VH-VL binders against Protein DJ-1 homolog C (DJ1C). Designs and how they scored, part 9

Target 1, 167 residues: Protein DJ-1 homolog C (DJ1C), of Arabidopsis thaliana (Mouse-ear cress) (q8vy09r84to250)
Amino acid sequence: KKVLVPIGYGTEEIEAVVLVDVLRRAGADVTVASVEQKLEVEGSSGTRLLADVLISKCADQVYDLVALPGGMPGAVRLRDCEILEKIMKRQAEDKRLYGAISMAPAITLLPWGLLTRKRTTGHPAFFGKLPTFWAVKTNIQISGELTTSRGPGTSFQFALSLAEQLF
Below, E stands for the ipSAE of ESMFold2; O stands for the ipSAE of OpenDDE; V2 stands for 0.75 times the mean of E and O plus 0.25 times the DockQ between their complexes.

## First folded at step 2 (VH-VL; framework fv_inotuzumab)

Design I08a (from I08 with heavy chain G55E; at its last look DockQ between E and O 0.13; V2 from the best seeds 0.00; counts 0 for: pae E 13.8 > 2, placed apart)
Fold by OpenDDE, look of step 2:
Structure I08a (fold): chain C 167 residues (1-167), chain A 119 residues (1-119), chain B 112 residues (1-112)
Amino acid sequence: as target 1 above (167 residues)
Amino acid sequence: EVQLVQSGAEVKKPGASVKVSCKASGYTFTDYWIHWVRQAPGQGLEWIGGINPSEGSTTYRRKFQGRVTMTADTSTSTVYMELSSLRSEDTAVYYCATEYGDLYAFDIWGQGTLVTVSS
Amino acid sequence: DVQVTQSPSSLSASVGDRVTITCRSSQSLVDSSGNTYLSWYLHKPGKAPQLLIYKVSNRFSGVPDRFSGSGSGTDFTLTISSLQPEDFATYYCMQGTEWPYTFGQGTKVEIK
């Protein structure tokens, strides 16, 4: 199973690393891709992360799962990446799994229309940015091919849920 | 009164591009997605794609990806659909429509724009 | 993609008749929240389509009560209890549960 975890400046390090580690331990082929011009990016807490590839190298790849970490301005950087947007829209259109944690649902997926008619959770600080009637205050929310979660503290649950769905 | 007003009929040659406009009024422009639907002669309704005018984000039907571009101008409350590499099969009446969030249906429609592609 | 098939493709009826149109989807249109996004439209030549029913059974504003929608899961029905002269048109169902949105092929209601 192929998994994409995109990262950018200000990506939440715990969320990204937990996703990568748990999914790799589960047997997935996980690619960490930078939406920046460099492979090395500084996370939201100042920890540097090293991506495997630039996101441009992922443009034509097909993934069984794409999981978006949160963090600021990481979530915005992901949102503003046109290549990633295209990847994610194809992902959703093909009914392949995708996930977002923390503010990524509200900041990254929502503008792309990828939360449409799906119950969605997210970081408490950004919860109000989600459509009220679709927003749920759960640690993990599965809505079809979409899985969302709340933040660093729920990262393991998020990653494990994705692994369960993937395999 | 809420309404969508589209630009006039277009006649294009194969290989050309067409850009149809849809001006919205009577509501907050950024509140609802605007979608495009077409009907070819003797055919049914076909969804092309939609745009989130608040962010400019789009979603297109796969068959149109690479040829269709939707944009939104918030200053004029106008959405545009540009279709390139036109083919005779693209001859159709093109409609814009709002997707009302609580209904999840196309509640308001433009009057339609005929696009004719012929040699 | 979710395929939506209407039946019949066309029918002839008289004013006052009860008309039933069926729409079947290739998969359930119920989302994870239990909502079903199936809508019905009326379309006349030279005019824009008009929304009749949304979410299976809800009449849109201004739609006469002779129009009703029903169904669940994958099978849906539009019923016109007493056909009126202005009801002769082509009707379409549409699923709005998933991208891409997809329409049925249409049902033309003609004068007998």
Scores: ipSAE 0.026, ipTM 0.618, lowest interface PAE 5.9, mean pLDDT 93
Fold by ESMFold2, look of step 2:
Structure I08a (fold): chain C 167 residues (1-167), chain A 119 residues (1-119), chain B 112 residues (1-112)
Amino acid sequence: as target 1 above (167 residues)
Amino acid sequence: EVQLVQSGAEVKKPGASVKVSCKASGYTFTDYWIHWVRQAPGQGLEWIGGINPSEGSTTYRRKFQGRVTMTADTSTSTVYMELSSLRSEDTAVYYCATEYGDLYAFDIWGQGTLVTVSS
Amino acid sequence: DVQVTQSPSSLSASVGDRVTITCRSSQSLVDSSGNTYLSWYLHKPGKAPQLLIYKVSNRFSGVPDRFSGSGSGTDFTLTISSLQPEDFATYYCMQGTEWPYTFGQGTKVEIK
């Protein structure tokens, strides 16, 4: 099972690392990709993260899951990455799994149009930016191929849900 | 109270265009799709298409593709459906409706707009 | 496109009768999460359609309990347990599982 976890400047470290660790322990082939110009990025709390590859190397790959960590400005960095946007839109169009936690649902997926007709959750501080009547206050929300979650405190649950869906 | 209020009846000649409005109130306009459904005399209900007001994304049933345009004005909470190259078989009552909440069904409907196409 | 077909096209019934209308889709309406988005509407001339049932069997708010829905997969029914004078109308099923949304052709329930 191939998984893509993109990261950038200001990515939330707990969300990214827990996601990668849990999915690798479940047996997934996880690629950590930097959306920046180098492999090393500083997370939102100052931790240095080293990606496996640059996102440009992922452009033509097919993933069973693409999972987005949050963080600020991490979610903005992901939103503004054209290569990642194309990967994610292809993921959704092909009905393959994708996920977003914390700020990524509202900041990254919403502008891409990937929350349309999907029940979603997200970070409490950004909950009001999610579409009213579709936003839910569950820790984990599965809506078709999309899984969303609230933040660092739900990272383990988010990753386990994705692992269960993959296997 | 969630409401959809439509513009009044119209009479058009073949080949013309018609633009029907649907004003929403009582909810956050940009959060929900607004759909258009019509009923010609003696016929059943027919889905035409829908628009997501937050981004202007549209989907149209294939038979209307190229003749229908849906737009949204967030400042007035109003959706417009324009149907061009009108034919007599486009005579129908046109409804706007929303997928309110997570029902995946049309729970709120406008009052309907009669469009008559005759020469 | 998913086709939904109703049966019968029309029927005549008396007040107090039990009425059953069926709706069959050309493919399963169950999505990957196990949800089925089949809804039923009542439509009278000069009025907007009214939602009766959503997600196969859930009665919409304010709909009398004589209306019920059932079914799964491709086969669905609307049942009116005891027909009332206000129930003479045309009934439609609609699939909302995938786009384009499609309606059945309608079932006209007439007074005998």
Scores: ipSAE 0.000, ipTM 0.490, lowest interface PAE 13.8, mean pLDDT 88
ESMFold2 (binder alone), look of step 2: mean pLDDT 92; pTM 0.943

Design I08b (from I08 with heavy chain T98R; at its last look DockQ between E and O 0.04; V2 from the best seeds 0.00; counts 0 for: pae E 13.1 > 2, placed apart)
Fold by ESMFold2, look of step 2:
Structure I08b (fold): chain C 167 residues (1-167), chain A 119 residues (1-119), chain B 112 residues (1-112)
Amino acid sequence: as target 1 above (167 residues)
Amino acid sequence: EVQLVQSGAEVKKPGASVKVSCKASGYTFTDYWIHWVRQAPGQGLEWIGGINPSGGSTTYRRKFQGRVTMTADTSTSTVYMELSSLRSEDTAVYYCAREYGDLYAFDIWGQGTLVTVSS
Amino acid sequence: DVQVTQSPSSLSASVGDRVTITCRSSQSLVDSSGNTYLSWYLHKPGKAPQLLIYKVSNRFSGVPDRFSGSGSGTDFTLTISSLQPEDFATYYCMQGTEWPYTFGQGTKVEIK
């Protein structure tokens, strides 16, 4: 099973690393892709992360799962990546799994229109930006092909839920 | 020190409005929902509604819809609950409470504000 | 709306007694992610309510070991293994799985 985990400047390190580690231990073929101009990016707390590839190399690939870490400005960097937006819209159109944790649901997925009629949770500080009728208060929320979660403290549960859905 | 401090007791006549404040300190105000719960004399706890101070999103129990308004002022870390068209049944102690999002439970409570509606 | 109903409404007990309070919901409190948000509170007149148990069985910080919670789905229990003088109070369960949040009607634990 092929998984994409995009990262950028200000990505939340716990959320990104837990996703990658858990999914690889579950047997997934995980690609870490930088949305920046280089493979090395600095996370939100100053940790240096090294991606496998630049996002441009992922444009025509098909993934069984695309999972978005949060972080500020990490979620904004992901939102502003046109290539990633196209990948995610195709993922959703084809009803393939996608996920977002913490700030990514409200900051990254919402502007792309990928929360329409999906039950969604997210970081407590950004919960109010989610569509009121569909926003829910759960640590993990599965709504069809979309899985969302709340923050660094739920990263393990989020990654395990995605692994279970993949296998 | 994490705390919620509420405004003082109020006495109101039927038909009036009351606005109770709840000032948060010791934590990042916008990271947590604030809820309001009341207890009328001889009755149990009753959830009224809540507000997310980040963005001002609210949810109200249907019973209070149209009479309750919750607002947040992030510059003062203060939540307000305004209850209008007061009735004698609204006599109660009103509590604000912080919801820790991962628990969906109320971990920090204000001291309570007695609102008496007397005709 | 999800109703939660406690039993008994009141009980009389002595210091040292084992006390059991039941909370039943009108529908399953398990959300789509498998989480169950049932909490228990202690309330004394003139004081703010205090969180005892969250997510069915987790003791909140500083809560004595004599308090324990259990249950699943629609049926939940708070147990006080050896009642102490400070435990005479009213106890409430609350479901937090979905809005509107709802409390049980309360169980008053009185001294015999």
Scores: ipSAE 0.007, ipTM 0.511, lowest interface PAE 13.1, mean pLDDT 89
Fold by OpenDDE, look of step 2:
Structure I08b (fold): chain C 167 residues (1-167), chain A 119 residues (1-119), chain B 112 residues (1-112)
Amino acid sequence: as target 1 above (167 residues)
Amino acid sequence: EVQLVQSGAEVKKPGASVKVSCKASGYTFTDYWIHWVRQAPGQGLEWIGGINPSGGSTTYRRKFQGRVTMTADTSTSTVYMELSSLRSEDTAVYYCAREYGDLYAFDIWGQGTLVTVSS
Amino acid sequence: DVQVTQSPSSLSASVGDRVTITCRSSQSLVDSSGNTYLSWYLHKPGKAPQLLIYKVSNRFSGVPDRFSGSGSGTDFTLTISSLQPEDFATYYCMQGTEWPYTFGQGTKVEIK
């Protein structure tokens, strides 16, 4: 199973690393891709992360799962990446699994229309940005192909849920 | 009053491009997706795609991908649909429509724009 | 894509008649949250389409109570309890559960 975890400047390090580690331990082929011009990016807490590839190398790849970490401005950086947007839209269109944690649902997926008609959870501080009708205050929310979660504290649950769905 | 007002009829040659506008008023422009639906003569309604005016994210029916481009101008509350490489089969009345988010239905429609493609 | 098959393609009726239009989808229109996004539209020549029913059975604002929607899963029905002169038009169902959105072929309601 192929998994993409994109990162950018200000990505939440715990969320990203937990996703990568748990999914790899589960047996997934996880690619960490930078949406920046460099493979090394500084996370939201100042920890540097090293991506495997630039996101441009992922443009034509097909993934069984794409999981978006949160963090600021990481979530915005992901949102503003056209290549990633295209990847994610294809992912959703093909009904392949995708996930977002923390503010990524509200900041990254929502503008792309990828939360459409799906119950969605997210970071408490950004919860109000989610459509009220669809917003739920759960640690983990599965809505079809979409899985969302709230933040660093729920990262393990998030990653494990995705692994469970993937295999 | 909430309304969508579209640009006037167009006549184009095959291979040309057409750009239809849809101006929104009476509501917060960036709060609602705008979609485009067309009706060819003697045919039914066909969904083309949609745009989120907030950020400009788009989704297109696969049939039109590579040929359709939707854009939004927040300063004028106007959405545009450009269709390139026109063919006779593209002759239709094109409607813009607002999607009410909680209903996921089109509650407000433009008056329609006739696009005629003929040699 | 979700295919939506509408029937009949056309029908003739008189004022006061009960009219029933059916819409069938190729797959369930119920999403993971239990919502069903099937809407009905009225369309007259030279006019913009109008929303009649949303989410299977909810009348949109201003829609007369003679219009009603029902159904579940893959089978849906629009009913006009007593056809009025202004109801002669073409009706369309649309699934909005997933992209791409798809319409039925339409049902033209003509005067007998």
Scores: ipSAE 0.018, ipTM 0.624, lowest interface PAE 6.8, mean pLDDT 93
ESMFold2 (binder alone), look of step 2: mean pLDDT 94; pTM 0.956

Design I12a (from I12 with light chain S33E; at its last look DockQ between E and O 0.72; V2 from the best seeds 0.00; counts 0 for: pae E 7.6 > 2)
Fold by OpenDDE, look of step 2:
Structure I12a (fold): chain C 167 residues (1-167), chain A 120 residues (1-120), chain B 112 residues (1-112)
Amino acid sequence: as target 1 above (167 residues)
Amino acid sequence: EVQLVQSGAEVKKPGASVKVSCKASGYTFTGYYIHWVRQAPGQGLEWIGGINPDSGGTTYRRKFQGRVTMTADTSTSTVYMELSSLRSEDTAVYYCARDFEGYSSSWDYWGQGTLVTVSS
Amino acid sequence: DVQVTQSPSSLSASVGDRVTITCRSSQSLLYSEGKTYLSWYLHKPGKAPQLLIYEVSSRFSGVPDRFSGSGSGTDFTLTISSLQPEDFATYYCMQGIHLPYTFGQGTKVEIK
């Protein structure tokens, strides 16, 4: 199973690393891709992360899962990446799995229209930015091909849920 | 046992407001959407709107927008539907219903209904 | 709005009869992951409506085996294999995917 985990400046390190580690341990082929001009990016807490490739190299790839970590301004950097937007829209269109944690649902997926009519959870601080009718306060929320979660504390649950869905 | 128990019958004058309650029990209140449906005499079922008790978010049928307000009280596990500017056409039995498995698709449990009569 | 057309509006039947009710939607009710959001309800005067079938063919808990649902896309059918005295009621189909959610006009099953 092929998995994409995009990262950018200000990506939440715990969320990203837990996603990558758990999914790899589960047997997934995980690609960490930088939406920045460099492979090395500084996370939200100052920890440097090294991506495998630039996001441009992922443009034509097909993934079984794309999981978006949160963090600020990481979620915004992901949102503003046109290549990633295209990848994610194709992912959703083809009904392949995608996930977002923390503020990524509200900041990254929502502007792309990828939360439409889907029960969605997210970081408490950004909960009010989610469509209220569809917003839920669960730690893990599965809505079809979309899985969302709340933050660093729920990262393991999030990653495990995704792994369970992949295999 | 899942139960939805609605408030009693109401008689209102045109222009007035009515607030019907739906008390939920037997399950996690915030885990399921609640919808409201009505049936006018001799007519079929008509969806009015729905509420997410977890967030308080609502969605209404367009024809009721501006007149209907749905709210949820998590402390009492009760959902309310208030309809204002009542008219004779609003005379109906009003039902609350729980979404199956907490997702808006089908409704597995219904209240017993509340008759609202609007007459001058 | 998605129109849901239910047929017939009424029918007379006897205990033991096979009863078939049809529901047609103006749009496909197929959604993500192959789920189709069409449900059937039984409604008696003065009582709460009861879910019979969800997702076209799934029988709700406690619903007798004589009730079955079938169909796909836009055409759906509720079948009562052998009508029982307690089955005389009005039946409704409902599409639960397109907002606003809409019901069929209903089918009143009366005793012959």
Scores: ipSAE 0.348, ipTM 0.757, lowest interface PAE 1.1, mean pLDDT 94
Fold by ESMFold2, look of step 2:
Structure I12a (fold): chain C 167 residues (1-167), chain A 120 residues (1-120), chain B 112 residues (1-112)
Amino acid sequence: as target 1 above (167 residues)
Amino acid sequence: EVQLVQSGAEVKKPGASVKVSCKASGYTFTGYYIHWVRQAPGQGLEWIGGINPDSGGTTYRRKFQGRVTMTADTSTSTVYMELSSLRSEDTAVYYCARDFEGYSSSWDYWGQGTLVTVSS
Amino acid sequence: DVQVTQSPSSLSASVGDRVTITCRSSQSLLYSEGKTYLSWYLHKPGKAPQLLIYEVSSRFSGVPDRFSGSGSGTDFTLTISSLQPEDFATYYCMQGIHLPYTFGQGTKVEIK
């Protein structure tokens, strides 16, 4: 099972690392991709993270799951990556699994139009940006191919839910 | 025990407004969407709109957009539906209904209904 | 808007009869993972509607085994295997996928 986890400057370290670790322990082939110009990026709390590849190497790959960590400005860096946007839109169009935690639902997925009529949760501080009728306060929300979650404190639940859906 | 209790029947003149209440009990109020449905005499059921009580967000059927307002009061566990610029065609029984588990789009508990009569 | 059409509009039946009501949608109601948000309700005069079946075939808690649902895509069926006196009512299907949510016109089941 192939998984893409993109990261960038200001990515939330707990969300990214827990996601990668749990999915790898479940047996997934996880690629960590930088949306920046280099493999090493600084997370939101100052932790240096080293990606496996640049996102450009992922452009033509097919993934069973693409999962987005949050963080500020991490979620903005992901939002502004056109290669990642194309990957995610293709993921959704082909009804393959995708996920977003914390700030990524509101900041990254919403501008891409990937939350239309999907029940969605996200980080409490950014909840007001979500489409208010569809927004929910569950720790984990599955809506079709999309899984969303709230933040660092729900990272294990999020990763475990994705692992269960993959296998 | 889950209950939705609606306010009593109303008689209104054309052009007036009506505000129907739906008080919820027996569950976590903010965990479930509430929808409003009406049934005019001799007609079937018609969805009007819905509200997310947690966020206050609403969605309305287009024919009611601009005339309907749904609100939620978390402190009293009550949702309200206000319909303005009433016409005789708005005469109906109005129901509130809870969305099953908050995301299934299936409505498990309904209020008893509120008759709204619009006549000159 | 997605049109949902029930047939028949009414029927007369006796206690013990098998009753079948169909519901047709003008658009497919398939959603991701094979989920379809098509539900069935029972409605008696002077009472609130009651949920019978959700997600096509799942029986709501407390609903007797004689009620069953089936179908996919655009065509759905509610079956009552052996009518009881309390089953004489109007039945509605509803699609909950496409806004606006829409009901069938209703099927009135009357005592013969």
Scores: ipSAE 0.013, ipTM 0.589, lowest interface PAE 7.6, mean pLDDT 89
ESMFold2 (binder alone), look of step 2: mean pLDDT 91; pTM 0.929

